# Ledger of designs, part 22: VH-VL binders against StAR-related lipid transfer protein 5 (STARD5)

Target 1, 213 residues: StAR-related lipid transfer protein 5 (STARD5), of Bos taurus (Bovine) (a1a4m6)
Amino acid sequence: MDLATAAQVSEAVAEKMLQYRRDKSGWKICREGNGVSVSWRPSVEFPGNLYKGEGIVNGTPEQVWDCVKPLAGTLRAQWDENVNSFEIIESLTDTLLFSRTTTPSAVMKLISPRDFVDLILVRTYEDGTISSNAANVEHPSCPPNPAYVRGFNHPCGCFCEPLPGEPNKTSLVTFFQTDLSGYLPQSVVDSFFPRSMAGFYANLEKAVKKFFG
Below, E stands for the ipSAE of ESMFold2; O stands for the ipSAE of OpenDDE; V2 stands for 0.75 times the mean of E and O plus 0.25 times the DockQ between their complexes.

## First folded at step 10 (VH-VL; framework fv_tocilizumab)

Design c36 (from c15 with light chain S30T; at its last look DockQ between E and O 0.95; V2 from the best seeds 0.82)
Fold by OpenDDE, look of step 10:
Structure c36 (fold): chain C 213 residues (1-213), chain A 122 residues (1-122), chain B 107 residues (1-107)
Amino acid sequence: as target 1 above (213 residues)
Amino acid sequence: QVQLQESGPGLVRPSQTLSLTCTVSGYSISSGYSWSWVRQPPGRGLEWIGYIYYSGSTTYNPSLKSRVTMLRDTSKNQFSLRLSSVTAADTAVYYCARLEVTLYGTVYFDYWGQGSLVTVSS
Amino acid sequence: DIQMTQSPSSLSASVGDRVTITCRASQDITSYLNWYQQKPGKAPKLLIYRASSLQSGVPSRFSGSGSGTDFTFTISSLQPEDIATYYCQQSYSTPYTFGQGTKVEIK
């Protein structure tokens, strides 16, 4: 996929993410605690759910971003329990790239390891917000691997937002709508994502403290 | 229902500029999608010329880039093609088409105009 | 540029026959391939996108398969209204390119 096409795709994904963030209707809280709220609603992209995480993380937006940014050799693989590896398949620009993410088995091995191939756009907004936007694509350099079940990320990502008057805190909003593929009971999928998202915030808090505290 | 319609001169002299306009109805060209031109010489295959994105940015076929200009008039819901320094090789049926780019990288032409024959002749 | 090569250039079959057209890309384009139908004097019509997805409103007798460099378009049961030239088109990268076309006629 060339830059021209990838740019259009990533822009469409970014717009979709903004729509999700702006739409306050239809969300149902499924988990709340420790400063994190996880909500869900039916996805319009696939026969599954869209999950939203909302929480305040102790750390500047830059610090929080450094922990979550989708770059090879970054901190995320060190603290995110849902990430075994992250590699850049191809970099089109400094803010637009193809990636492969692998995950460990989860839920007592009920969910076998997955890999995801995504087009990712990093965007910085005028208000200081930094966002990562990702969606599933195919790439000739990354065919399916029998060691992994190929999952599919529908438009997903995060917003690291500054808080007025609180420079050492970050409002982190995340969106996930992932087709894990394979045969999985829906009950397992439904319980996995809220727990995983809550864990993500908890582990991120610890990571920021560890690396920047 | 989205509809596209080509309009412009059917005859152009060599070395002159070919000019066509596509009028779109049923959808605003500034609201989304890419708006493309594709041509087909008589008895031959299809060649993509380029597109103008709903935001106004353009992408052209490198083989034609030096001679191609695409513009849009959002007030008229039209986009246009200009091809300079034409020769007999530019004789073709010219189609305007809507190009969709999905969230997952899929690209296709889903709506087409009826086409407009442009003949380059002295 | 990515070159698309179709085979055959033309074919003639009977009503009800299974028709198969192949398309080869000069490089790996994964599943980013579309198929179009063009009837005489008309604009192309999208039939298949993403190698195997049927466009809305298109009869189920049309199908597509393949990935990488080799793709196949199939008409399971040829109908009189299917007389047309069919084109593959890669959507992997610009410039978007088409195959040379396959002319389908009825005996």
Scores: ipSAE 0.801, ipTM 0.914, lowest interface PAE 0.6, mean pLDDT 95
Fold by ESMFold2, look of step 10:
Structure c36 (fold): chain C 213 residues (1-213), chain A 122 residues (1-122), chain B 107 residues (1-107)
Amino acid sequence: as target 1 above (213 residues)
Amino acid sequence: QVQLQESGPGLVRPSQTLSLTCTVSGYSISSGYSWSWVRQPPGRGLEWIGYIYYSGSTTYNPSLKSRVTMLRDTSKNQFSLRLSSVTAADTAVYYCARLEVTLYGTVYFDYWGQGSLVTVSS
Amino acid sequence: DIQMTQSPSSLSASVGDRVTITCRASQDITSYLNWYQQKPGKAPKLLIYRASSLQSGVPSRFSGSGSGTDFTFTISSLQPEDIATYYCQQSYSTPYTFGQGTKVEIK
């Protein structure tokens, strides 16, 4: 995929992410505790759910971003239990790239390992917010691999936001809408995503302290 | 409903500039999509010329890039093609078309004008 | 540039026949390939996008398959209104390029 085509694809994904961030209605809380809220609504992209995570992380925006950024030099795979590997397949710019992510088995091996191929864009906003914006694409270097079930990310990522007056804290808003593919019971899917998102925030708190504390 | 309509001279002399305008109705060209030109020499296949993105940036076929300029007039909801230094090889039916680029990298032309034949001869 | 080669250049078939057209890309384009129909004197019309997805309003007798470099377009039962030239078009990278076309006629 050339830079001109990828720029248009990624701009469309980023616009969807902004729409989700701005829309305050229609969300149903499905998990709440320890300063973290997970909510959902039906996805408009596929027959599944869009999940939103919200939480305050004890760390500067730069520290938190270093832990979550889907870019070269990320710390993500060192601490995120749902990321087995993160590989940059092709960089078009420093902030626009193709990636392959693998996940471990989950839920007592009911969810076998998945791989994901995504186009990723990083944006910076005037208030200092940094966003990641990703959605699935195909890439010739990443054909289907029988060791994995190919999953499909619909527009997803995060907003890493400074808190006014709180330089050592960060507001992290995450959006997640993933088609895991395969024949999975709906009850397994419905319990997995909220639990994983809550775990993500807990593990991120530990990671920021470990790497920057 | 979206409609595209080409307009401009049907005859251009060699070495001059070919100029065409596409008028769009039913959708604002600054609100989405890419707005493209595609040409077809008589009895031959289709060649993509380039597009102007709804935000205003342009991308041109490298084979024509040195001779092509695309502009838009958002107040009239029009976009235009200029092809300089034409020869007989530039004789073709010229189509304007809307190009969709989806979130997942799927790209296609969904709405086309009726086409305008431009003949280059002296 | 990615070159697209169609085969055959033309064909003649009877109403009800199964028609198959192939398209080969000069490099791996995954599934980013479209098929268009162009009737004489008219603009092209999108039939199939992303190798195998049928555009809304297109009859189910049209289908597509393939990925990588080799793609197939099929009309399961040729109808009189299917007289046209058919083009494949890669949409993987600019410049977007078309096959040379396949002219389909009725015997």
Scores: ipSAE 0.760, ipTM 0.890, lowest interface PAE 1.0, mean pLDDT 93
ESMFold2 (binder alone), look of step 10: mean pLDDT 93; pTM 0.942

Design c37 (from c15 with heavy chain S55R, light chain Q55E; at its last fold request DockQ between E and O 0.86; V2 from the best seeds 0.89)
Fold by OpenDDE, fold request of step 12:
Structure c37 (fold): chain C 213 residues (1-213), chain A 122 residues (1-122), chain B 107 residues (1-107)
Amino acid sequence: as target 1 above (213 residues)
Amino acid sequence: QVQLQESGPGLVRPSQTLSLTCTVSGYSISSGYSWSWVRQPPGRGLEWIGYIYYRGSTTYNPSLKSRVTMLRDTSKNQFSLRLSSVTAADTAVYYCARLEVTLYGTVYFDYWGQGSLVTVSS
Amino acid sequence: DIQMTQSPSSLSASVGDRVTITCRASQDISSYLNWYQQKPGKAPKLLIYRASSLESGVPSRFSGSGSGTDFTFTISSLQPEDIATYYCQQSYSTPYTFGQGTKVEIK
């Protein structure tokens, strides 16, 4: 995919993410605890749900971003239990790249390992917010692998937002709307994401402390 | 529904500039999508010329880049094509079309004008 | 540029026949391929996008398949109104390029 096309795609994805971020209606809280709130609403992108995570992470926005950023290294794979590997397939620019993410089996092996191929745009905002904006794409260098069920991320990502007056804390808002594909009971899918998201925040907190504390 | 309509001279002399305008109705060209030109020489296939993004940036076919200029007039909901230094090889039916780019990288031309024949002749 | 090669260049079939057109890309374009129908004196019409997705309003007798470099367009039961030239078009990268076209006629 050429830069011009990828730029348009990623821009559209980023706009969707902003819409999600700004839309305060229709969300249903499904999990609260330990400073994290997980909400959901039906996705308009696919026959599934859009999940929103909200929480404050102890760490500067840069520190938190370093733990979740897709641009370099495999730091996330080191602390995120839902990520086995993160590979950059191709970088078009410093902020626009193709990636492959693999996940381990989950929910007592009810969910077999998945891989996801995404176009990711990293965007920085004037207020210091850093966001990842991703959606699934195909890439010739990353065809489906029989060892994994190919999943599909619809517009997803995170916003690392500074907190005024709290330089060592970060407001982290995450959005996930993933088609896991395969044959999964809906009940399993419905329960998986809230738990996964809550765990994400918990593990991230630990990671930031470990790496920067 | 969205509609596109080409307009402009059907005859252009060699070395002159071909100029066409596409008038869009049913959708604002500043609200989304890319707006493209595609041409088809008589009895031949299709050649993509370029597009102008709804935000104003342009992308041209490298084979024509040096001669192509695309502009837009949002007040009139029009976008235009200029092709300079034309030769007989530029004789073709010129189509304006809406180009959609999906969230997942799919790109296609979903709405087309009826086309306008432009003949380059002395 | 990515070259798209269609086969055959032309074909003639009877009403009700199954028609198959192939398109080959000079490089792997994943599923980023579209199919268009162009009737004489008319603009192209989008039929299939992303290799196999049917555009809204398009009859179900039209279908597409394939990924990578080889793609197939099929008319399950050729109808008189299907007389046209069909084009594949890669949307993987600019410049977007079209196949040479396949002219479909009825015997």
Scores: ipSAE 0.935, ipTM 0.958, lowest interface PAE 0.5, mean pLDDT 96
Fold by ESMFold2, fold request of step 12:
Structure c37 (fold): chain C 213 residues (1-213), chain A 122 residues (1-122), chain B 107 residues (1-107)
Amino acid sequence: as target 1 above (213 residues)
Amino acid sequence: QVQLQESGPGLVRPSQTLSLTCTVSGYSISSGYSWSWVRQPPGRGLEWIGYIYYRGSTTYNPSLKSRVTMLRDTSKNQFSLRLSSVTAADTAVYYCARLEVTLYGTVYFDYWGQGSLVTVSS
Amino acid sequence: DIQMTQSPSSLSASVGDRVTITCRASQDISSYLNWYQQKPGKAPKLLIYRASSLESGVPSRFSGSGSGTDFTFTISSLQPEDIATYYCQQSYSTPYTFGQGTKVEIK
């Protein structure tokens, strides 16, 4: 895919992410505790759910971003138990790229390993917020691989936001909207994402301390 | 609801500039999408010329880039094509079309004008 | 530029017949391929996008398949109103390019 086409596709993803971030209605709490809230609502993109995580992380926005960024030099695969590997397939710019992410088995191997091929855009905002904006795309270098079930990410990513007056804390808002594909019981899917999102925040807190503490 | 309509001269002399305007109704050209020109020489297939993104940037077919300029007038909800130094090979039906480029790499032309034949002859 | 080659250039079939048109890309374009119908004297009309997704309002007798370099468009039961020229178009990279077209007639 050329830069002109990818730039417009990624803009569409980023616009969806902003819509999710700004929409305060329709969210239902499904997990709450330890300073982290996970909410959901039905997805408009597919017959599944859009999940929102909200939490404050003890670390500067730069430190937190280095742990979560879907860019070269990320620490993400070193600490995120749901990311087995993160590979940049093709970079169009420093902030617009194609990636392949693999996940481990989960839920007593009921969820077999998945891979995801995404177009990723990173944006920076005037207030210092940095967002990642990702959604499924196909790439000739990443055809389906029999070792994995090919998953499908609908618009997803995060907003890594400075907290006013608290330079050593970060507000991290996450959106997950994933079709894991394959034939999985709905109850397994509905339990997996909220639990994984809560674990993500706990592990991120540890990772920030480990790498920057 | 969305409609596109081409207008401009149907006859252009060689070496002159072909100029066409597309008038859009039912949608503001500065609110979304890319606004494109596609041409079809008589009895032949379609050739994409280029587009203007709703935020104002342009992308042109490299085969025509040195001769193409696209502009827009958002107050009239119009976008235009200028093709300089024309020859008989530029004789074609010219369509304006709305290009959707969105999630998952979805790209297509969804609304087209009726087409305007432009003949290049001396 | 990505070259798109359609086959056949034309065909004739009876009402009710299954019609198949193929399109080949000069390089791997994943599934980023569209199909358009153009009736005489009219602009093209989108039928299928991303190889197999049917545009809203398009009859279910139209379908598409394929990925990589080889793509197929099918009309499961040809109707008189399907007389048209059909074009594939790669949507993977600019410049977006079209096949040369396939003219479909009723015999």
Scores: ipSAE 0.865, ipTM 0.922, lowest interface PAE 0.6, mean pLDDT 93
ESMFold2, look of step 10: ipSAE 0.759; ipTM 0.881
ESMFold2 (binder alone), look of step 10: mean pLDDT 93; pTM 0.945
OpenDDE, look of step 10: ipSAE 0.904; ipTM 0.945
ESMFold2, look of step 11: ipSAE 0.753; ipTM 0.873
ESMFold2 (binder alone), look of step 11: mean pLDDT 93; pTM 0.945
OpenDDE, look of step 11: ipSAE 0.856; ipTM 0.929
ESMFold2, fold request of step 12: ipSAE 0.791, 0.829; ipTM 0.891, 0.903
ESMFold2 (binder alone), fold request of step 12: mean pLDDT 93, 93, 93; pTM 0.946, 0.944, 0.946
OpenDDE, fold request of step 12: ipSAE 0.933, 0.932; ipTM 0.956, 0.957
ESMFold2, look of step 12: ipSAE 0.683; ipTM 0.871
ESMFold2 (binder alone), look of step 12: mean pLDDT 93; pTM 0.946
OpenDDE, look of step 12: ipSAE 0.832; ipTM 0.921

Design c38 (from c25 with heavy chain T102K; at its last look DockQ between E and O 0.64; V2 from the best seeds 0.76)
Fold by ESMFold2, look of step 10:
Structure c38 (fold): chain C 213 residues (1-213), chain A 122 residues (1-122), chain B 107 residues (1-107)
Amino acid sequence: as target 1 above (213 residues)
Amino acid sequence: QVQLQESGPGLVRPSQTLSLTCTVSGYSISSGYSWSWVRQPPGRGLEWIGYIYYSGSTTYNPSLKSRVTMLRDTSKNQFSLRLSSVTAADTAVYYCARLEVKLYGTVYFDYWGQGSLVTVSS
Amino acid sequence: DIQMTQSPSSLSASVGDRVTITCRASQDISSYLNWYQQKPGKAPKLLIYRASSLQSGVPSRFSGSGSGTDFTFTISSLQPEDIATYYCQQSWSTPYTFGQGTKVEIK
């Protein structure tokens, strides 16, 4: 994929992410506690849900970003229970790249391991917000692998936002709309994502303290 | 609706420069997409020549790169092709086309001009 | 450069026949393959993108399949208006390349 094409695809994903961030309507809370909320709405991309996580993390935006960034040097696989590995397949720029992410089995092996191949763009905004913006692509170096069920990420990622006047706290807004593929009961899928997202924030809080505290 | 229209001379002598312009209506060429030239010699297949990205950068087919220049005039919403040192092998219908780029890496040519036959002969 | 080879170069078939065209890429291109139809004197028209997805407004008798290096395009029941040359085109990387074309005629 050449740089101009990848830039155009990834900018479209980033624009959808901004639209999700700006749109305050239609969200239904499905899990709330410990300063974290998870909300959902029907996805327009596939017959499934778009999930939004919101929470404040005790750490500077730079520290939190180092834990979540989908870039070289990320700490993500060291603490995120849903990320077994993160591999950069091809970098087009320092902030535009192809990745492969693998997940472990989940829900007592009811959900077998998945892999995801994504095109990723990282943007920085004038207020210091850093966003990750990812969506499924194919890459010839990552054909389907029998050890995994190939998943499909619709536009997803996060906004790592500084809080004015609070340099040691970060607002992290996350968006997930993932087709796990295969035949899974809808009730399993609907319970898995909110629970996993809440756990993600709890584990991130611990990770920031562990690595930077 | 987006429309593309080629213009330029239909006859060019060998060793001279072929020059074509594509006029775009219904969309600003600096707002998105890649704007391409594709040619087709009579009775033969299609060959991508290159594109100019909406930000202004160009990418050319390596087989033609030494002879190709593409430019744009955003005030007229036009992009152009210059092919130098032409021979009879450059006789073709020349199309301008927009390269559509969609989510998940979907890429194709969605809008085409009507085509302009350029004959290279002595 | 990624070479695209179509087979056959031409074919003749009767109205109602099933028509199959194959396309082979010189390297793995995942599903980044498009099929275009070109009627005489006209610009190409996209029929299939990403190997198997039907473009809006294209009749369902057209279909595509394949991934990696080997791809197939099918017209399930040939109609008189399907007289055209069909091209595959890889969209993975520049230079974008087309197959040499398959000319479809009616007996």
Scores: ipSAE 0.753, ipTM 0.890, lowest interface PAE 1.0, mean pLDDT 93
Fold by OpenDDE, look of step 10:
Structure c38 (fold): chain C 213 residues (1-213), chain A 122 residues (1-122), chain B 107 residues (1-107)
Amino acid sequence: as target 1 above (213 residues)
Amino acid sequence: QVQLQESGPGLVRPSQTLSLTCTVSGYSISSGYSWSWVRQPPGRGLEWIGYIYYSGSTTYNPSLKSRVTMLRDTSKNQFSLRLSSVTAADTAVYYCARLEVKLYGTVYFDYWGQGSLVTVSS
Amino acid sequence: DIQMTQSPSSLSASVGDRVTITCRASQDISSYLNWYQQKPGKAPKLLIYRASSLQSGVPSRFSGSGSGTDFTFTISSLQPEDIATYYCQQSWSTPYTFGQGTKVEIK
């Protein structure tokens, strides 16, 4: 995929992410605790749910971003329990790239390992917000691997937002709407994501403290 | 209902500039999508010329890039094609079309104008 | 540029026949291939996108398959209104390119 096409696709994804961020209606809280709130609503992209995570992380936006940014050699694979590996398949620019993410088995091996191929756009806004915007794509250099079930990320990502008057804190908003594919009971999927997201925030907090504290 | 309509002269002399306008109705060209030109020489296949994105950025076929200019007039909901230094090889039916870009990376032309024949002749 | 090669260039079949058209890309384009129908004097019409997805409003007798470099377009039961030239088009990379077309006629 050339830069021109990828740019258009990633822009569309970024716009969707902004819409999700701005839309305050229809969200139902499914998990709340330890400063993190997880909400959901039906996705309009696939027959599943869109999940929203909201929490304040101790660390500057740059520090938090360094922990979550989807770039090669990043820290995320070191602390995120849901990430086994992260590979850059192709880098179009410093902010636009194709990636492959693999996950370990989860939920007592009910969920076999998955891989995801995504187009990712990193965007920095004028107010200091840094965002990642990802959606599934195909790439010739990354065909399905029998060792993994190919999952599909519909528009997803995060917003690392500065807090006025609190330079050492970051408002982190995350969006996930992932089709895990395979033969999974919906109840398992519905229970997995809220727990996974809560765990993500908890582990991120620990990671920031470990690497920057 | 989205509709596209080409307009412009059907005859252009060699070395002159071909100019066409596409008028869009039912959707604002500044609200989304890419707006493209595709041409088809008589009895031949289709050739993509380029597009102008809803944000205003342009992408052209490299084979025509040096001669192609696409503009838009959002107030009239129109976008245009200019092709300079035309020859007989540029004789074709010219279509304007909407190019949709899906979130999962695929693009396609979903709405087309009826086409406008432009003949290059002395 | 990515070259798209269709086969055959033309075919003639009877009403009700199964019609198959193939398209080959000069490089791997994953599933980023579209199929269009063009009737005489008309603009192309999108039938299939992303190799196998049927466009809304298109009859179910039309289908597509394939990935990588080899793709197939099928009309399960040819109808009189299907007389047209069909084109494949890759959407993997600009410039977007079309096959040379396949002219479908009825005997």
Scores: ipSAE 0.846, ipTM 0.921, lowest interface PAE 0.5, mean pLDDT 95
ESMFold2 (binder alone), look of step 10: mean pLDDT 93; pTM 0.948

